# VH-VL binders against q54e53r186to356: the designs that were tried, part 4

Target 1, 171 residues: q54e53r186to356
Amino acid sequence: AFKKYKKAIEAFKFVITAPASALSAITVEAYKKYLIVYLIQFGSVQHFPKCTPAVVQRNIKSHCKPYTEFVQSFSNGNINDIMNKASSGAEFFQKDSNWGLVKLSIKSTYRRNIKKLTQTFMTLSINDIAEKVSLPKAKAEQFVLKMIEEGEIFATINQKDGMVTFDECFE
Key: E = the ipSAE of ESMFold2; O = the ipSAE of OpenDDE; V2 = 0.75 times the mean of E and O plus 0.25 times the DockQ between their complexes.

## First folded at step 1 (VH-VL)

Design u7 (framework fv_ustekinumab; at its last look DockQ between E and O 0.88; V2 from the best seeds 0.00; counts 0 for: pae O 9.3 > 2)
Fold by ESMFold2-Fast, scan of step 1:
Structure u7 (fold): chain C 171 residues (1-171), chain A 121 residues (1-121), chain B 107 residues (1-107)
Amino acid sequence: as target 1 above (171 residues)
Amino acid sequence: EVQLVQSGAEVKKPGESLKISCKGSGYSFTSYWLGWVRQMPGKGLDWIGIIYPGDSDTRYSPSFQGQVTMSVDKSITTAYLQWNSLKASDTAMYYCARLGYEDSWYYFDYWGQGTLVTVSS
Amino acid sequence: DIQMTQSPSSLSASVGDRVTITCRASQGISSWLAWYQQKPEKAPKSLIYAASSLQSGVPSRFSGSGSGTDFTLTISSLQPEDFATYYCQQANSFPYTFGQGTKLEIK
């Protein structure tokens, strides 16, 4: 789960920020997982943790091109660009046994963004949600319905006007 | 079948411009770095640089930066190495090679046949 | 830049001999080392990646070892087709660098 991803991120940061005079294979593998798991946990991209050694910063991105291209697609891209980058990098993600994490990062990012909207708004149309999270209306509706069914958000959809009302929930 | 096919031999005079090519086939051209390597007559291999065809990101060896330009045309899966003004010291065999990926390791796994460039007056 | 130094620069050997050539990096490169074979008038061919992993189709008489700064390529029983120049190459950091080459000649 999400708590496990926070712990994983701290472990990867420890490896990435360790003092180094040369780029190690362990650091490269940690960095690949760091990029994807950070995206799963936070729905955003952080290219380097604080105190990353100069040798890592200068050399690591060239060893991780499919990964950096994929996560960067979330900054300016739409769903089609994200899917295109996932597809073009799929061979590398599969060889590294990271393809499941890549797929999860796509789903988790959109779910996280939808969940954030429940903190800001009391009501939004499906069209409003789609626009705010950069998804086609049909895909936004699928995510919202699934999240309600799985208890990730508490909301009521009025089919007559397409409005979503977010219910208050105290943890 | 992964294949890199390079353009034919060139004979040029100092000061002339030149553009040689390397056409990839049998793999996803935009997903792999492509490198260029120079070998002067009777000498060893010198790394020129690599280019990522997906976004044209380039990394040059310091000794070649400003001397040559790497580029790609994704529509015909072709990479180029270009000189604006050739020198006699550019006489060499030029190889292109794919930066392959196996078990998380990079190495030049497939090589073109080479393009011989001769620059003389 | 990382300097790659091979030794010897050339050696003479006979068919059936065990041949070793070494490659030293001026700083640690983990296992980011590959070995290439180049026959006269031909393009290089990849033999070994990750210091010790044999490329598909390469005969088992070839093996690589080492990590960090010191690496070795071994041919356990030299064949006529093995007479060539061998190069090591690091891909740990830019610029990628090759050793000067080791020419393997008939004795």
Scores: ipSAE 0.288, ipTM 0.730, lowest interface PAE 4.1, mean pLDDT 88
Fold by OpenDDE, look of step 2:
Structure u7 (fold): chain C 171 residues (1-171), chain A 121 residues (1-121), chain B 107 residues (1-107)
Amino acid sequence: as target 1 above (171 residues)
Amino acid sequence: EVQLVQSGAEVKKPGESLKISCKGSGYSFTSYWLGWVRQMPGKGLDWIGIIYPGDSDTRYSPSFQGQVTMSVDKSITTAYLQWNSLKASDTAMYYCARLGYEDSWYYFDYWGQGTLVTVSS
Amino acid sequence: DIQMTQSPSSLSASVGDRVTITCRASQGISSWLAWYQQKPEKAPKSLIYAASSLQSGVPSRFSGSGSGTDFTLTISSLQPEDFATYYCQQANSFPYTFGQGTKLEIK
């Protein structure tokens, strides 16, 4: 995932930081995607790349309100707030063909939160994981399984009792 | 159907305060910027500012900064424009308008019917 | 601030005429331009956004063109209901600014 979005982010930054005397539609679209992809990649909020023209900085946010609100909702780590802002801005995201990215950003958040648990706990039940990351049990299990499969986390699931043991990575 | 309904005509004296309203319906009130526009008698349109009801973020024209205040009451999907002390020069028609979103472009797609404000001694 | 200058300030035309109104921005505004129609004692009505996109419900005889600093509103065949004042507006930079208006009168 890291390699996948890195190039996209750089491409968006290139557009956003291009010398400009006026705001363009392309810049607005690039910024929208930049905000979401940056979240996917880094899990943090980034408003402007370095060297963004002043004219862009002054005007672009007024055209990206659903996006800025959505991105801002990640600051407090409350998944319910994130979901609420996603829902509130859904029509805009869909219209801009960015709904898929929004969903990916949300999924990325769940994955990141699960990964954090592996750093804190040695063992957790699927139920505990689900509760801690605010997912239904079945969904939490799916996330964990997928993350194990993809090598994002190292863990073993006991199928009998649903206990997940996080393994140490030697690499 | 998207509608913006503004409060009725006002007749005031200089120095008086005034708060006019614009009620939105038929759309997600908190998801769209709402703008205010002044039109003095027989004159053109003057952009006053915009407000985002979702978080009350505001943008004022420098000409109107400090002269008027925009606000919203989300619970009743109503936006307000207010003066603390009216001047005769504030006599005008005032319009609210929704800043619509189409294909990543904004424009005032729906307008209120206007509120006539007359300030005279 | 960006100044918007419309030309002409007023014009007279007849039904069926082709009418062109121009709007010039004091600096580049890309395609962040909208056109509005206002009839006497009525609120403005949106016609064009993004310089050339028609608002839903607007007759096809209306068209917008231009980018950067020079823009044009065209009415291909003037109808009786088209006599009104027309305004351009830039949305590129705050403060948003309107042109001074073009009054289209019946000849």
Scores: ipSAE 0.012, ipTM 0.578, lowest interface PAE 9.3, mean pLDDT 90
Fold by ESMFold2, look of step 2:
Structure u7 (fold): chain C 171 residues (1-171), chain A 121 residues (1-121), chain B 107 residues (1-107)
Amino acid sequence: as target 1 above (171 residues)
Amino acid sequence: EVQLVQSGAEVKKPGESLKISCKGSGYSFTSYWLGWVRQMPGKGLDWIGIIYPGDSDTRYSPSFQGQVTMSVDKSITTAYLQWNSLKASDTAMYYCARLGYEDSWYYFDYWGQGTLVTVSS
Amino acid sequence: DIQMTQSPSSLSASVGDRVTITCRASQGISSWLAWYQQKPEKAPKSLIYAASSLQSGVPSRFSGSGSGTDFTLTISSLQPEDFATYYCQQANSFPYTFGQGTKLEIK
């Protein structure tokens, strides 16, 4: 389940956009978390908040290269590239104590994509779901089952043919 | 573990071209910035620039922009520094160095042994 | 470019002395400063990063302090192997400039 990150994002934006004549360590830390948490919350990439100072824009990306490469991979929509960038950056994310957020941003992408399918289709096989979200069948099934268990989607799986029927939720 | 091995010393004449190399091993070559530093005889360290081998993002000191070219060949984990036309003032020791990472900070943590370039005129 | 100025340019000291070398940036660099040691005809090696963080394997007699524009490298009790040239470097803004160096000699 996705967390409430809107207030955190606004706090990071305030740090990043504060007037500055030099790049600070606090700004670098805020930017790293901003990039990842923005993905978790909105499912899209915004590299700089409005009014980011010029000194920050010129210099911050060189301090955050693994993070900027990782979030850029989401703009291309290639899940294999996303996983490769996460692996290549893992040492950096772990040293920064941000590996958990990185893993969550990847997980949120799959859940968001699967949830979009429930809004477009009434019925899909596990194989169809796996193909449409670019996951191995076993992983796609794991996501669907977990999302049903957690109440994120409402669906029934027919064990005979592997068909998933998406239910509508009444208020 | 981490190693940066540079090509051997060079003796050249003014106007000649030159390409020196730095081979990285023992780490993910594409995941770390690699820098070049010049040291004139008896002088201090001059930052030439850095290159990110993963995407060839390249940042030069203004003093060296247009004077040298940095490049990489990812397939053999090798970085290059090259001149199209050497000057006598290019006589120096040239180091490659990796930007290591700790506590949200990059710093040169491993250095090559240096390549002495001598340009006689 | 941010100019890095070291003081002194050279000094002489005896084994056991406490030595202080300073580095001043021409504008604020927060804590984005490193210190390097270079012995004759050798490549430099990292001593301190982020102004005060000691690099792994560096003896505890080395310490760094400062933020903003004024930074200090201190060697609490000189050993024979500490006679070398010391450089500071900023990593706040491109280009990542070095100080001119401080040569530490045996008295």
Scores: ipSAE 0.420, ipTM 0.769, lowest interface PAE 3.5, mean pLDDT 88
ESMFold2 (binder alone), look of step 2: mean pLDDT 90; pTM 0.915

Design u8 (framework fv_ustekinumab)
Fold by ESMFold2-Fast, scan of step 1:
Structure u8 (fold): chain C 171 residues (1-171), chain A 121 residues (1-121), chain B 107 residues (1-107)
Amino acid sequence: as target 1 above (171 residues)
Amino acid sequence: EVQLVQSGAEVKKPGESLKISCKGSGYSFTSYWLGWVRQMPGKGLDWIGIIYPGDSDTRYSPSFQGQVTMSVDKSITTAYLQWNSLKASDTAMYYCARPDYGDYEGWFDPWGQGTLVTVSS
Amino acid sequence: DIQMTQSPSSLSASVGDRVTITCRASQGISSWLAWYQQKPEKAPKSLIYAASSLQSGVPSRFSGSGSGTDFTLTISSLQPEDFATYYCQQYDSYPLTFGQGTKLEIK
């Protein structure tokens, strides 16, 4: 899925950086998706692409407050702040048909954090993983199982004690 | 965790065929493109092409189109780079590398360790 | 094809120096640029992607900047392990192209 996000970002950037004398609704829509898709793709925030017209930079933030607040929470917040900003903006994201992208950006963050743990530790309990990535135990287990199923991580779960052993991969 | 492991060094004569391999592990092999890069002795990096293991879609650099063939075997999560008839100018280190979070255009992470191919008479 | 040109082709520096390497694209590539480090007899290692994003596990002394056609890689305080060849790569459009490389040598 991630393999197509670069093309989406380029399409949005083309709209955002087009010469303009006034802010358009199309540019606002493109900017909202640009913020979220960029976050999914790179795990970081880029507020404006290079060569964004001055009129866009001056006027667009007031039309995209839930989006800018949400993505900013990734730069300075823990996952609880991210979830709070997602909840606060949910109505707007749903009206814009962007709620799916917002949820994907949150899931991408959990996956990135879990994968980072596999590079640091040989063994962790589901409770340890849940605490380290700020998820309820049941949700952490669901992410780990799905990431194993999808081949994102190679690990063995001992259901008896909830211990996860991260395997060195050769195949 | 995510690893690309390449086959060992090869020494060949001009006109011989060759097939080198790159085995992926620690990720969904069919969900990512896989690229090949050539580095001639003492020279820089040249992009050969990229293959999508899910459906064997390929994109070759114009400089390598028709010179090599990329293929995959999904059952063993392995990609191949093949020559029907080697030339001395094919002498190089060959790397496989996975584009990260991109289409077929992307930056590469991780990289395989490389396969040295020497073609001499 | 987009041509990537690096400057300088080689440079000599001492441990502790601030080192800057530049990369120029023959046409605009936005921020679709990566930097790689290659040590002798090793595969390249990703340092920077999207022109300025640090790859996980890469020391903070490495930084990237630029957009459009002009890009820089900076090493703020050179360490012994940093002596290597550095490559830029555009991934804006097909075919993917690399710079010719900059060899960073001990003075």
Scores: ipSAE 0.000, ipTM 0.461, lowest interface PAE 16.2, mean pLDDT 84

## First folded at step 3 (VH-VL; framework fv_ustekinumab)

Design a1 (at its last look DockQ between E and O 0.71; V2 from the best seeds 0.00; counts 0 for: pae E 2.9 > 2)
Fold by OpenDDE, look of step 3:
Structure a1 (fold): chain C 171 residues (1-171), chain A 120 residues (1-120), chain B 107 residues (1-107)
Amino acid sequence: as target 1 above (171 residues)
Amino acid sequence: EVQLVQSGAEVKKPGESLKISCKGSGYSFTDYWLGWVRQMPGKGLDWIGIIYPGDSDTRYSPSFQGQVTMSVDKSITTAYLQWNSLKASDTAMYYCARHEYDFWSGFDYWGQGTLVTVSS
Amino acid sequence: DIQMTQSPSSLSASVGDRVTITCRASQGISSWLAWYQQKPEKAPKSLIYAASSLQSGVPSRFSGSGSGTDFTLTISSLQPEDFATYYCQQYDSYPYTFGQGTKLEIK
């Protein structure tokens, strides 16, 4: 997954930073995807790659308002804000065939937020995790299980009481 | 346009096997959970379970666990609900439905339903 | 299992009326509640998700509110096409469960 998005980001950077005398439709589409994929990969907001032409920087924002607002909502990791912006821009994302990427970025945020909990707590119930990251209890469990399976977090779940114990990671 | 198209009505006898289908189109089939809902004649909605076509992860209602089997064929974006041995009590309308969001919404799109009639 | 109880089971109203349907969960489900509309011999239609979010294409006269255990579906001004059966559904915990339904009939 890491390699996949890294290559995509580099490809988009190539398009966005290409010398240009005017803003092109291809550059706009590349930038839209760049913003979302960058969030998926790094969990942070990146507005412009280094060496983006001035003409692109000056003109591209007017074409990407739903995207820029959406990515800005990730600044605090508040899922409610993120979802609100996703909903507000849904028509644009779908029109651009980027709705799937938007959903992936949101899922990525949930994973990041769960991971952060492992750094703060030793134990939490699935219910507490769900509440803290604003997920349904059933989905929270699925997320945690998947993250354990993929080695994203180290934890054990007691199925009897729903308690999750985060294992010590020896780096 | 998102669409869920279900197979036609079925008339069966007790003890027979049955497999009904729900074909999804207009969206990425493997990225959304798909659920099945039963509605007995003149009654309310009963949640059967959900399946994730991406990896065939399933969640069954305890009431339907072991009674039915959910499956998918990703190559044709089709989900299935099957019985190995039908009972008269299985007579009902069966709906497939999709989640808009994996984590935030209920069922946003529904199939037209498949009527299953089981009688001797 | 989480039990969903709707109130009332049935009601009669006139066009233009304000209608309120209640759904109560046997335990806290946060905001993970959906509302559906079903007309005779038709599949259910999604109205509300996340307790208060209006599904795309649904008229603004429909609204949802509530959190925890008590939820409400409101139709601000009833239209002829709104006579149907309405269902709430929780999707906080497995198994997902529906309310028993509320049949809205014309007075």
Scores: ipSAE 0.554, ipTM 0.832, lowest interface PAE 0.8, mean pLDDT 93
Fold by ESMFold2, look of step 3:
Structure a1 (fold): chain C 171 residues (1-171), chain A 120 residues (1-120), chain B 107 residues (1-107)
Amino acid sequence: as target 1 above (171 residues)
Amino acid sequence: EVQLVQSGAEVKKPGESLKISCKGSGYSFTDYWLGWVRQMPGKGLDWIGIIYPGDSDTRYSPSFQGQVTMSVDKSITTAYLQWNSLKASDTAMYYCARHEYDFWSGFDYWGQGTLVTVSS
Amino acid sequence: DIQMTQSPSSLSASVGDRVTITCRASQGISSWLAWYQQKPEKAPKSLIYAASSLQSGVPSRFSGSGSGTDFTLTISSLQPEDFATYYCQQYDSYPYTFGQGTKLEIK
């Protein structure tokens, strides 16, 4: 579902763009969270907010490499690359207490991909949805049900044949 | 460090009730499915089912539907497998295992197992 | 329900051998297959997920391949600690199902 991360993003931008003569630990922590939360909110990457100090831009990548590599993997849309980068950085994300955010960004990507299907098809089986978004069939059903319950998509699932009918959205 | 610690071995008689536990630590307990797997003596692995601690969404194998109950206590990060009336055929090793929901993995971490022996 | 059939049911091999174990699904499961290793009286250990991805900490001598219905686990150079029973498992559709196991014994 759509979450209210916009305020958090603005708070992180405020810290990242603050005038600085040297890179601080607070700026590094804000940047790590900024990258992932921006990805959750918008489904895309903005590596530096406008007005980010030059000293930050030059020095921050070496402190945040697992994070920048992870969010960059979303640029080509290859889910296998995204999952590989998440796995390779898992220890770093867990040490920083950011693993939950990383997993949520991946979950958001599956939700966006499923939502795109509702804009193209009137009906689609759970099996077809699973294949198109690269999920196990069991997990694709769980995503679809949760998205219907949360009002993210408007659809009805026929339990007998697994066909999903996408309702016209008037909202 | 992800750990799944199961309760100790049980020796029971047919008709008795039993509740075994699996305590998860070192990870966000409510963000992963937790599964139960049976292994009868000298046999392979049987999937009992999985439960999502976040909302208690539960999926049972047809072979175990109505035979056992899976449940969760989120406040102590513990999952349970429960029988109302044990049978001798319930004698087996029971494993809990974590299924990584968002990383399309199978069961990535396993408990040490709980041996349940049911005999008169 | 999706039946998972492993071949062979058992095999004998020597240290250094290349070992291949196969697993066949009764219907297509894409790449949603895992491999587990189990030593006597021990819990299973995850080796491979998504047909070909190594679990963290698993030696590179283990590899998985396949898609659809036919899958293979390969050990490129067998080590003493690899003697165990190996199980495949599909997690594409409920109910999840395991293969019957392949016992790898010392020759």
Scores: ipSAE 0.401, ipTM 0.756, lowest interface PAE 2.9, mean pLDDT 88
ESMFold2 (binder alone), look of step 3: mean pLDDT 93; pTM 0.945

Design a2 (at its last look DockQ between E and O 0.61; V2 from the best seeds 0.00; counts 0 for: pae E 3.7 > 2)
Fold by OpenDDE, look of step 3:
Structure a2 (fold): chain C 171 residues (1-171), chain A 120 residues (1-120), chain B 107 residues (1-107)
Amino acid sequence: as target 1 above (171 residues)
Amino acid sequence: EVQLVQSGAEVKKPGESLKISCKGSGYSFTDYWLGWVRQMPGKGLDWIGIIYPGDSDTRYSPSFQGQVTMSVDKSITTAYLQWNSLKASDTAMYYCARHEYDFWSGFDYWGQGTLVTVSS
Amino acid sequence: DIQMTQSPSSLSASVGDRVTITCRASQGISSYLAWYQQKPEKAPKSLIYAASSLQSGVPSRFSGSGSGTDFTLTISSLQPEDFATYYCQQYDSYPYTFGQGTKLEIK
């Protein structure tokens, strides 16, 4: 997953940091995608790439308010806030064909939060995991299984009682 | 505009096979779960199951497991619900429905329904 | 399976009335609860999702509240077009389950 968005991020950076005397529509669209893709990739908020022209920095925010607010909602990791901002900006995201990216960013957050649990707990039930990361119980197992399959976490699920044991990673 | 259009009413006899359809449009068909709901005449809503068109992952209600089969044809953005052998008790309205948003939403868009009548 | 119990099963009200419908889950479902409206010979329509989020295009007179096991759908001022059957549905755990429905009739 790490390599998947790296090229895209670099491409967006290229567009956003291109010398400009005025803000272009292409730059605005690139920035919107940059914000979300960067979030997906790194789980952190990045407002402007280095070397972004001043004219772009001054004017671009007014065109990307739903995006900046959405990305900012990730700072606290509160799923309710994230979902609220996603819903509030849904019309804009869909109009820009970025709704899919928004969904991916939310999924990424769930995965990140599940991964964090592996650092704190040795064992949790699927239901406990679901509650801790604010997932439906029906979806929690799917997330955990997928993460195990992809090697994102090391864990074993007991299908009888729904207990998940996080395996020690010996580096 | 998001739309789910279902196939027309069916009149069948017990023992016959049937496959009804639900065509999605106006959205990315493979990115949303699609569910099926049964409503017997004059009764409430019964959850049959959901299918993810992206990889055909399915979840069935225990009550419908082995009784029906959900499938999709991504090339024409169509979902299917099929019976191998209909029973009189299968007489009902069948709805397809989509989840609006991952995880937090119920069914946001519904098909118009397909009436299935099974009688000897 | 999670059982969803609606109350009342039916009620009569007048235009302008405040109407409240309750849905109780047999176990905790967090906020993963939806409300639907169904008129005769029509498909269900989504009203509320995530217990309290209003579906796009739904009038503001509709509201949802609750978490855990107890949920409420409220119509602040009943309109003629609101007479219908309402269903709650949990999507926290498989199988998804619906309430038995509440028929709202004109008094």
Scores: ipSAE 0.441, ipTM 0.823, lowest interface PAE 1.1, mean pLDDT 93
Fold by ESMFold2, look of step 3:
Structure a2 (fold): chain C 171 residues (1-171), chain A 120 residues (1-120), chain B 107 residues (1-107)
Amino acid sequence: as target 1 above (171 residues)
Amino acid sequence: EVQLVQSGAEVKKPGESLKISCKGSGYSFTDYWLGWVRQMPGKGLDWIGIIYPGDSDTRYSPSFQGQVTMSVDKSITTAYLQWNSLKASDTAMYYCARHEYDFWSGFDYWGQGTLVTVSS
Amino acid sequence: DIQMTQSPSSLSASVGDRVTITCRASQGISSYLAWYQQKPEKAPKSLIYAASSLQSGVPSRFSGSGSGTDFTLTISSLQPEDFATYYCQQYDSYPYTFGQGTKLEIK
């Protein structure tokens, strides 16, 4: 598993859980990034770190509505709803310079879904993978090749028939 | 507001080189695919290809592979379509368009087009 | 390559008419199909994506349906500004391909 973001999450938690008598702009910005980065790292949502001050919990959601709605869409597992929520909030995410993180959280979901297929099947075509994870065929091959390159999955692609054979993990 | 502004019309002779541009503004240029589409006079739309400015990942239609080159300059949020040696059959309107690839939408914003005329 | 075939190639209609345009893919493209409107000497304009999702700012008289290989664009009550050429486009597989266009003319 690639654990890229744990240090960043701890830094955001530090800001969010700092003692406070009022909600600060720094806390709002940290919370926005926390929600998305937590989703990238763990594939789930945790709306508040433990020990988040009551004043933050009480006031922060109204300042971060596109973000909380976006991460909530992952709870039902519907990829189309996730993408619709991302599109609805796109202007806000772009203004905050967080659009790249939002897109990365969606890409990480596709990667997780493809990785789950390696646990169920020994071989699948690129077209089968595309159908099972709800990707265009053009995009599915791109994901598989990149995941092999980065060592996220262990697989071989037969170039003649487009069949992907999933190998067991090493060590 | 999202805008794609293309360079002006070009009149060229066969054999000349040409580089036309598409400047994106009002959005995160590196987070969207950008495509090029040709429309010959009185004809339909031909997909030339798409490029992802974030990493320059580039996909060409087989009909245009080796005929044109797509590129980007991220620092000025500008994409380019380039010919080394124009032919009379390259006479057409050329559009750039933004593609929301990761959300499976089509081309959502289009440039105004650049008319390229190649004749002697 | 996936061939996209539109029918009809040309259509005459009156204001107020219900209009349908069909697009057929040579192989399954799921729902990865868009519809565009183009007026003379203008850039194409996005109408529909994902076969049935209406682009922002597009009037509700436009609708799309279909999946797999057979797709339909419907204009429920034709308006004067709707006379244009309409293109379908698949974005399931490279190369992306357009239909040949349907020219909608005033009767």
Scores: ipSAE 0.296, ipTM 0.729, lowest interface PAE 3.7, mean pLDDT 87
ESMFold2 (binder alone), look of step 3: mean pLDDT 93; pTM 0.947

